VHH binders against Riboflavin biosynthesis protein PYRD, chloroplastic (PYRD). Designs and how they scored, part 6

Target 1, 366 residues: Riboflavin biosynthesis protein PYRD, chloroplastic (PYRD), of Zea mays (Maize) (b6trh4)
Amino acid sequence: PRLAAGALSGRCQAQAAGDLDDAHYMRRCVELARKAAGHTSPNPMVGCVIVRDGRVVGEGFHPKAGQPHAEVFALRDAGNLAENATAYVSLEPCNHYGRTPPCTEALINAKVKEVVVGMTDPNPIVASKGIEKLQGAGISVRVGVEEALCRKLNEAYIHRMLTGKAFATLRATLSMNGIITNQIGKGADQSGGYYSQLMKEYDGVIISSDLAKMSALPLSREAGTNQPLCIIIAQGESSRLHIPSLSQEHASRAIVLADSPVTVEPAGVEVAVFRQIDLESILQLLAQRGLCSVLVDFREAGESFASLLNDFQEDKLVQKVVVEVLPFWLASDGLSNLAFGGSQSFPLKNLELRDVNGSVLLEGYV

## First folded at step 1 (VHH)

Design g2 (framework vhh_8ghr_2)
Fold by ESMFold2-Fast, scan of step 1:
Structure g2 (fold): chain B 366 residues (1-366), chain A 124 residues (1-124)
Amino acid sequence: as target 1 above (366 residues)
Amino acid sequence: EVQLVESGGGLVQPGGSLRLSCAASGFTFSTSYAIGWVRRAPGKGEELVARISSSGGSTSYADSVKGRFTISADISKNTAYLQMNSLRVEDTAVYYCARGPEYSSGWYEAFDIWGQGTLVTVSS
């Protein structure tokens, strides 16, 4: 007379198993997409996996702006095995863009049975248009598998799309007693270090002219890196700025933003002069140059550099903070702290911590 | 130097037509970028009215201009066009040509290169 719970349980167990497979393949799409980290801006990072009978038969990712999309590479890899297969893609397939047929048409022509999408197009005007096109052609579509992971993969792309500004992350190093230090943790800028990894991932890095004068320009030690554009903020500099660590070959990797006319040596470095330098204008300029992401590296930073970060929370100019805490208690004659950012206290969201060679790295969203 | 230069704006009567041109230099329309036309009028804000892929193959339009405006590109001349027909007083605005990302058809805040704008006035 009573309905057995076992009948409903069997159905729920089958669905849960399918959800675990979906998550596995979507995580593989994200892994593939990450192979292009630092190479795709202003385009998003996208990966695609074609699955048939529980086996991966094709894989692809978008390697660089101007090259085919992930779906095209995955379909080429799968060949005839794409027919009646399931395609996993980390970002909604485009409907009418690119030099080749739209990705929706490519999937339809390959006769895939199902498409599983991580996240919809961040543009609300076109969101679900590609999905609707696929459904209209008789293809089953499911959306939102590992959505948070897929959005995190492209957080800088999404931010630039929504605001017209580069996604900005503030990086700083503190002692255990809260004193700002100009050093980074041991091994941080060597291969496998967190700073080296950030230099691979970010399109640009903003540094003070004082840091540029005394240290080599930030770069990644990771294999396959497209090195970040180094944006040097030159406030209150004399008419001549020497950057002795900058080689001739690295001049094209740097730009100087100055508040007065300046000649940079060695020659070949682009210089832009502003009546006054503010962070919002910098982030707009970088977005206009095709950068989606920038790291604001708070080292050898004076009052003028710090003033760029005033009201960054209220003005929504900084999206993320990365704070390294060194295992040192420093002696100081004065208080040095990160007290800029706003007149009101605010919580950080999605706070994560990890050990980085004896230091603690704290990451949080503004 | 990467730039976009608009031309073709002016005064036109309601029901009339205008063709705007957007000449690109420092990059080619064969790249992975889209070209859009964004208009700005006092009290109406900014509106993306038309967009075309860098290959000249696919187009999209705001509902307010569908059936009246046509965007096109001449790859050999590295120039995009906006043909505006059946113009209305509410089409009065400064029209900007802009380069945007290929992955999306409507996000004008993400456009990275902008022209100086050309004024279109629709009045009798």
Scores: ipSAE 0.000, ipTM 0.287, lowest interface PAE 13.4, mean pLDDT 82

Design g3 (framework vhh_8ghr_2)
Fold by ESMFold2-Fast, scan of step 1:
Structure g3 (fold): chain B 366 residues (1-366), chain A 126 residues (1-126)
Amino acid sequence: as target 1 above (366 residues)
Amino acid sequence: EVQLVESGGGLVQPGGSLRLSCAASGFTFSSYYAIGWVRRAPGKGEELVARISTSGGSTSYADSVKGRFTISADISKNTAYLQMNSLRVEDTAVYYCAASPTYTVTSTEYSRYDYWGQGTLVTVSS
């Protein structure tokens, strides 16, 4: 028997509507996941939404390392309504046993009918293992809904998984005539400012010893922030380093990476001494400590600090640049440009620009 | 193709030695926090016998093998090794090369390791 033409039209319209619903729920997963920004490393940011009969019946996100995963919270929220429901999750459910059952087992035990996955686990060894486990239990799995958005959410986590190094973003401030300035734009470090928001998002911030001596250590003024670790680079420093804005009570907020023994005031600040300091070793050390992302903050930076960034494009050590351009024309004393990226010129990808209280913020990928 | 492949197992007499190898293809060891060797003997649970950090090269061993087994890795070549000396009948097991993903932090050391493939059989017979 032959099929009527109207059946094909209805099929195409039904698929388009389903694609829009999938995107909507996956975007909700990403929104939920973002609530944990700055709290989850070394784990990814993950959100989960459980849908039954066109209604959201459960929501969850992974709030911080050591806490249950997004699927567990969403399933608890849904209760019995999870049975025969569709679970949307921004990252492939885990398939390893730990303090709690794997998320795959939790979904199977809840008798979920379908799982829609934003992105597969970036680790190529475990990729598809969770999906295969779910399919083996009779659960339908679809992959790749809003994949680009899900990957951008976890770009630092993905980078650390694939390279064993922290995702590094270079932040610098320039005048209109391309002169490096040690200033930050007005309001940038206040609540709602771009720098305050970066401090909430990044696990660590790498700064010069001169910046640490002269000013308050970088921090976020955003509510609920897990403050970044301040990594202070002490190349060629005297045997004593004073950080005036840091109390002994809060010594754990900073670590000093030095090329020679140094005594830090306040007491209690960790010091790691290297024969030679290089950015690759720093990024590997920070990843080992559980940091997925670090901001390299180019302020009060001399040639020694700048040399850490030599060939960062060729060596694949910096993934992203954030350049603030101040509405000033400046005379320069010292380093006048950011010429250290590589031996060859290279394009930046996915360039975005934003007005940040009268300054221009440029963001691009290496 | 993405996989971990174990090799070097076999039949050996008590007091003998074997060197197990683990080769990674389609990915890099540097993407993991640690590489380890896990064994499962007939009638016994799984045991993490040795591990090595991919960033610092720090090693640790189970008490049952300490002083007899040595783990090593060439991270740049994506190869890991387990040198087994003074083998005992009790060392008879299937040995798995395992990698600890950088994101796995929710439980004890043992439960952080993933297993790939069927492992390599080591039989120590008198």
Scores: ipSAE 0.000, ipTM 0.131, lowest interface PAE 20.7, mean pLDDT 81

Design g4 (framework vhh_8ghr_2)
Fold by ESMFold2-Fast, scan of step 1:
Structure g4 (fold): chain B 366 residues (1-366), chain A 127 residues (1-127)
Amino acid sequence: as target 1 above (366 residues)
Amino acid sequence: EVQLVESGGGLVQPGGSLRLSCAASGFTFSESYAIGWVRRAPGKGEELVARISYSGGSTSYADSVKGRFTISADISKNTAYLQMNSLRVEDTAVYYCARESGYDSSGYYLEAYFDYWGQGTLVTVSS
């Protein structure tokens, strides 16, 4: 004959559970989006989940340029269950004129109750337009759930959008005693290795002509990879350049950027000649060709290649570094220490460390 | 090579009118592109004031200029225009013509990405 104790849950407990659910579903959007890594440029990676009564009823991601957006796949997967549901999407739904209907219209037509957005469109000119259209149609919108994670997912897309240049990551290998080496760690370029995974994720890789002459072109061993474009920098080369590895690879997977006219053997590779080769011009050219991200792979790289990286921090040409430290103490005999990066010291931001098969992988932002 | 060249800027009195032109070269106005007018006032951020899409012939305007500005295009001259009426001191800005690709080479819509910009033309509304 007493009222049941604890019959109602506390508001703070209910709110905490709801906040955790939002983060959970947004992280799921990012997981879905990552399934398309390496396939979407120049477009962003986007994932979407439709949730009804605490259950995922639809999932989708943008699989590649030319295919429908994540919201379209998620809504199709959910069918009638999308009505009165909550849609989670890692990037603001599109609301701009084009040949395809905007994703905002798809969400409105499906009669979703709420849309939860990870980040607004990075273009300040069009930011919030999709959100405004959804709100105008009576749909509740919340923004900024796992925003840092969603921005990191599309950091290269954002950078290209705002600067007109490809997002550049510098990759280098060091010994324990700080000597730059031409090696990569054991298993790094095999399936599951960090280098193989980078080759899946990056749109392009910039290498020296010396590396291209001596070694197979960089490629990913990961399943489902859209292989990166290999950008070969030919500085101070003679009129004839022999790169045997090009006969093993598709010609359209490589380009040669030269500072003087050069004939490349085997034939079939595109050659672009520059009056002067500088990193800014390269990054602008690659962005114009639809690349959002490029890895500058510092191997078999002499003084000329190193000079491309002079003042890269001051000029804002490199955004990120990936440094592998090998578990070796190397003798300096026969190896030169190369200095680059400009006249000023600078701190790295958001440094992350990983063990990669006995090597230490360091990742940080410039 | 894609180029956009603005002209028609200058000094005008409040309540006056001015027409900006954007001459395009290196591409033809077609369903694959849209043209936008973006302005930047001294010490302020960018504002997209008008867009015209050739895929559907649709136009759009910022609320700050709606009813006063009109965007149009002459496809035969490959030129876009911004007719500015009832100008106010707050319309003082550098006006840029920009090509909105809208689509990648695969036909995917890039959500109003501006891939090429003009040099800008200064519009000063005095007093």
Scores: ipSAE 0.000, ipTM 0.156, lowest interface PAE 14.9, mean pLDDT 81

Design g5 (framework vhh_8ghr_2)
Fold by ESMFold2-Fast, scan of step 1:
Structure g5 (fold): chain B 366 residues (1-366), chain A 128 residues (1-128)
Amino acid sequence: as target 1 above (366 residues)
Amino acid sequence: EVQLVESGGGLVQPGGSLRLSCAASGFTFSRSYAIGWVRRAPGKGEELVARISGSGGSTSYADSVKGRFTISADISKNTAYLQMNSLRVEDTAVYYCARVGSEYDILTGYSHYYMDVWGQGTLVTVSS
């Protein structure tokens, strides 16, 4: 339970203050880790804060695959002040040898007194091995501070590691009267807009070939973005697929997944042909290519594209939904809705809503 | 056609034992493939409980089951087993046999495990 506000005895009040400090420093680790959003896959986002005598003396985060871990940067920042200090880290320190020594050894060598861990390694075979190594060296270890926040930070990494599939979020837009629309809300794909921010955060975006033919490839307008891979689903296409928005310079940012042999124009776009296309196979392929997260963008999507999503709840292929409701009442000859996902109705969990420049954005977990 | 078929699930009382089997077809146990057991309990999410190398002999376990569960493989029958002892109510879950790959990023020290072939799952219920 959460610590209650109120008057406490001196001893109990001092302990409560210490518990609040742990949460504060762990939240700082998560804040630091988020600076690397979109850059770390297939690695997790990790932040580290080194505290001595109630003061932050070092900070670090893992900026991208191939770069040092958060603990290494935090220890470098702290220098000699790391000795006898407490290290806060959002994810259990690694205990594997590679080209560089593991973070457990870096912490031991720096002679830290205590390590506070947000969450254990999501791989249960490896879980607690780093903690055991630290404890064996005489370092105190505490686990589970802000665990839910730390797990949410890395939900896509955790999902990929445990399932071998990319974490999938379904994005769709509805009018106020429930009609599926191919529009994105006012300013949503501009700098500061929710769609622009999603393009910064997600490793890839899955779109229909019809959307690719008529629109520019999805991208983020946010500064410092590692642009998402655009996965174009080509179902029932003729032998030649013309995507005029794919200039030669943007061909490397896209891949075409086709259900039959196809030649993409302009040249230079990677094409993968499947004997049978299904969402599970696509998500496995993307995970094997190093993507932890993918946004399924339901725009200009025909029946074939929709059929990929028919049983996403029962098959556990989509983890999250993001539905934008536009402040428009649209004219239509019939009712059009998102009637795929499961053979039976199912509840959404942890539903959140917010105003995004006059539209309502609904987010929930499957 | 690559597939994994589980068997051996059922109802068992707390403190009891159960043995799960996983028969592989379409591929042979080798150094290229590890076999793992993954469980999913209502409200808990997925957990990789045990892994054995495809060549046999090299095993690893989740801390939640260490000392209670034993994974083994019969290479001649191309079958992996999970012996579950001292079962607890919290072990109640659907158990999946999966082919496990791993990729170790030698530059960063992070390991990435993935499962590319799954069985249908077998239900294990621990209840009195």
Scores: ipSAE 0.000, ipTM 0.251, lowest interface PAE 12.5, mean pLDDT 82

Design g6 (framework vhh_8ghr_2)
Fold by ESMFold2-Fast, scan of step 1:
Structure g6 (fold): chain B 366 residues (1-366), chain A 124 residues (1-124)
Amino acid sequence: as target 1 above (366 residues)
Amino acid sequence: EVQLVESGGGLVQPGGSLRLSCAASGFTFSGSYAIGWVRRAPGKGEELVARISWSGGSTSYADSVKGRFTISADISKNTAYLQMNSLRVEDTAVYYCATGDEWLSYTDSEFDYWGQGTLVTVSS
């Protein structure tokens, strides 16, 4: 901030904004929630921290659908120390009566004095109902601490909930002179590499049939990964498609979306045939299957695969791009004339860059 | 305001078929929503006959209707359907569309929003 110019927003900002202790504990909630990355879809990632007298006395996160919510684990961890404590939670506590009591009732029964919420649930059934329930029970509620961080944590969940489509990120690799390549940076797909980390975070990865025939299917080498579904786009394939890196035992790791009938080897791979393959229909289908997020991996991608990405900005089908720039200047490449993304130029928002083992990784929002 | 509007109810003969529709307004069906069809006949309690999750398209049915009823959803139209085949006199009831949290909404008591209901009468 430069001068103390009056900051007016149409919405009341979080009362805890600028409270360093609240921000600290909310960031801890997000760290806890991230432990479940790749395991929670179609549910959101949520973390909870119980604080008493400036000390963390309980921690929890939502590990997957069917398991208790973050608040329940945090309250169990805190035990009697939850009474008159402050509960920090990255997402508004649920007020729904289901197979388990709602998290609002758990917080009320534990006699917490205050709940600090990162963001309200974007689901209109949930929105503000949990907050109202807690306030009605005499519990103080503050909302919006580290709201941007909490929304970023669940950006795919929010997107799917609002649009009925999977959140799509486009991944591509360039040379220093701007040539699209089928390479991936040294170590990128090994443990600790950015691609390995993406495979842990994303529910699915969309790849060309050519990539599936030539290379091992994308997977994460991070510990505890729920591997992404590999969505293989089979355009113009013959009646048979062989995926040499996939065993019959692991056939469920892949699905083939084809523009004509095709027999896939190994047996057991699901095949869906479309008269015409388009990205919007794919993203709707994947959302219906419970995927919140997909990575479109632009490797071994011919003109047909590239055409799926025509006007992705205008059609709002891709939300984010991840571009890796390799430390190479390429003298000749058949891909130098390949263009994708449509007829309009547009700026990327919230652009970030980092060094990934000698390559530059650029991340930006469409 | 969240609203669910049922349509497609009416009089059918035993062995006939009927399709119910549930149109949502005030919100979009997606993400962590489930939708159920709950029926109530005069003098009987409520029965959840069919449930679908918007996320995975996973379906469940009461034993009384399994193999005869099919629930489906069209997210682009923000509409859910109940296809009722091989109808019996015992299927006569008011059919309600209801929605709630996908993770939690496994019984009729766990849905948060309900339509006004549509009457299905199966009689010869």
Scores: ipSAE 0.000, ipTM 0.141, lowest interface PAE 19.8, mean pLDDT 81

Design g7 (framework vhh_8ghr_2)
Fold by ESMFold2-Fast, scan of step 1:
Structure g7 (fold): chain B 366 residues (1-366), chain A 124 residues (1-124)
Amino acid sequence: as target 1 above (366 residues)
Amino acid sequence: EVQLVESGGGLVQPGGSLRLSCAASGFTFSYSYAIGWVRRAPGKGEELVARITSSGGSTSYADSVKGRFTISADISKNTAYLQMNSLRVEDTAVYYCAVGSYFSPYTEAEYDYWGQGTLVTVSS
C-alpha cells in the first residue's frame, strides 16, 4: 500500500480545500461546455477556464464541429494573462495533428504553469498522450477533477468512440395502468418542455413511419437549436410514403430507412433500403454519419418497430430509458405494453424522477 | 505504401482450429481505424465475419461464426488476429484482412484497405 505516506491531518485538510477550488473551476468548464449542447457532434463538448492568482482571466468552449477547441478560445480571451496561469479543461487536450494545431501546443506556447484535466481521452490507446506532452514541456498536470460530471457531459461521445455506435435512449409514454400512449404530456413539446429540451440535446430521433404520416416531425422549440435528424423506419410500406408535415425545402431534416424500395413525398428525402432492418445496423450507420446520440421515440409504433428493440439490453443497443407516466387510467381492448428489451428481467441504474407539468418522468440507465 | 499481409491459412479437418494473422505496413493502427475479417467462398458473396476497433477492442461477429471465432489486435505490433475454433466445411473460403474508418459500419463495402487473402480449406 502507499495511500498517504507522511501525511498529517493539517496537510490533508489543506489539500482538500485546494480540491474544492479545482471542483469550482471544473464545474464552470462543464457549464461553458453545455452552451454547445446539440451542436458539437461528432466532437465532444469541452469547456476551458484560465485562472491566474485566484481569478478567472479567460473562458472558452467548443461551439461546434469545425470551430476551434475550448482551449483556443480561453487562451485568446486570457491573452498575456495566460502566462504562468492554471488552465482547467473538462477533457484531456488533444495531441493529434489535424487541420488545426494540437491544443497541447497552444497551452505550451501560452506558457501556462499548470493544466487541470477533468477526464482523460476515452480512447485507451491515446489516453494520457496529451498529458505526457504537457508534462514533457515542464507543465504540471493534475487529472480527475469532477471526473464523473465530465464523463456524464460526454456520455454519448464516449459511447460512440468505444463502440462505433450511436448512444441510444428509448423514450416512451405510459398511462398509470401501464398502457402505451401515442401522445406526450401537455406542454412537453413546447418551449421549456422536457421533449423540446431532448430534441435540442439529441443528434437524431428514430420514429415510426406511422408517426411521420400522422404527426409533425419531432423538433425542438428551444432557442438556438440545431434540430435533430429524423430517422423514419419504414417496414412493410407500400411503394409510396407521404410525410405531410415536411416541405421539399426541408427534405434534409429526414432520412427514411426502408425494407423495400419506396418513393418519398416530398422529393429530396434520402432513402436507404435494407433487406432486414435491425437496430445495431441503424446505430452504426448513424455513428458513421457523425451522430453521437439518438432518441428512439416509441409512438405509433407497431410490432415491426417494437421488434427492433427485442433484446436491446442483452445486445447492449440501448443505454438509457426515459419513460413519461401520464396521470390517466386508460381503457384498452388489447395489452399494449413495453414487453421487450431482454429475455430476462434487468435492473435500471441511477434512476432519476422529475415532475413534468403533472406527469412523472423516469430516467434510468440500462 | 499501405499493405496488409495475411498468414496462417491452410488445410484443417472439421472441428479443428486455425489462427489467422494480418500484418500491416505503411500505416499505423490508430483510433480512427476498424479492422475486419471478410471471407469469400466459391459461388458466394463476401461476408464480414468479425470486426474490432483499434481503440479498445470493441468486437462484433457474424451470426454464422459467433461463439466460434475471436478477433483481436495488437496495436504495438500493428497486427490483427482471427482465432477460428470448431471449424466447419462451410467455413472454407479465402479470408481477407480489411481496414477502414473507426466509424465504418459492419459491412464489407465500407473498408478502405484490403490484403491479398489467405485460403482456409476445411475438409477431411
Scores: ipSAE 0.000, ipTM 0.120, lowest interface PAE 18.7, mean pLDDT 82

Design g8 (framework vhh_8ghr_2)
Fold by ESMFold2-Fast, scan of step 1:
Structure g8 (fold): chain B 366 residues (1-366), chain A 126 residues (1-126)
Amino acid sequence: as target 1 above (366 residues)
Amino acid sequence: EVQLVESGGGLVQPGGSLRLSCAASGFTFSDYYAIGWVRRAPGKGEELVARISGSGDSTSYADSVKGRFTISADISKNTAYLQMNSLRVEDTAVYYCAAGPYLETSYYSASEYDYWGQGTLVTVSS
């Protein structure tokens, strides 16, 4: 069995108060779940903590698609101490059969007294069925502890379940005078850099064919990364597309979406030809392929690529923007501003900023 | 256009074996697609009997068929298979090939699959 860490004990003694225990354990579930960032799609990130007599006796998280759920690992960790305990889980326990019994059955068989759920399953077909099953077995269920945090953890999973489209984040770099820059800030694509971290977290990255021809394909330098699928948008290519880095990626990490017939070198890369490429169709296709999240990386992007993003706010195709501002004043040539997105101005919500090695990173929700 | 075409169904005696095939066109089996076999028996609802990821590295089976049925995929031929051994009269059903995102079965019912084949009848009888 496990006991709570010393830091948790110190915090409890200093500022323990009403709801601290529930919120504290639910935040621990989220921390556990985040250990699997980038590995779980199309499944959600889930963590579970088993608590008995004010002590953590079991912990678990869902490590990747095809592996057991967080509840199963937490129950294994707790063993017999799960009996008459409280299970905290960031997402409603499943009530559908797979290679193992549903997590609801596992909790019932372990004779858990209470289950505290962060959020209900976003899938309308299964929502509340797990909760109802647990209640029918005599288990107390409470829902909504740290719900906002649990929803943020799985925002891409939720978006895909509700819309059938991948959650899209627009990434761009600007100079201090607002000019689109094809550079990334110093250290951003190195281990610990924000771009490297995004490559670990996102299931896919959408890039222009011009970027693919000129640069290595985006990848994470973080340890334990499940590298994103690179979706290469080939607009106006009329014959051959040579992507030097694809041979290193063994073609399995890339797909080319073209608006005209194109031969991709090296051979072996999947190519899909569309009469006309539009962002909505791309996001639906990627969701059907099991991607929950994609980063639209706005580098070496011309007017055609920018046109994919016209009216993205009104069409609800982009959910989040990440803008890096470099400490440079630049002259512009060609497409100079991020002037697309909506027919009218719109506010960004929950704007956050941080210093990333001398550059400013801005994150906001559409 | 996406389509799934099943083949291999038929009449077999109890204890016999049968192999079902599912050929996919209009999309590629990959890590981002899961292929499942769903059956509908007379007087019973739908049952997901077997599932495989497009990469072939993750499989799951219903308890009713575990140890008797084996799901596999030939990625180069874009075809999935269901090898059915030690067949019982209660295995009599229409077997459907279904495809969708790789969703762990514990999160989704068979109704969440986006594409379905026409079905192939398997009758286990003397």
Scores: ipSAE 0.000, ipTM 0.178, lowest interface PAE 15.2, mean pLDDT 81

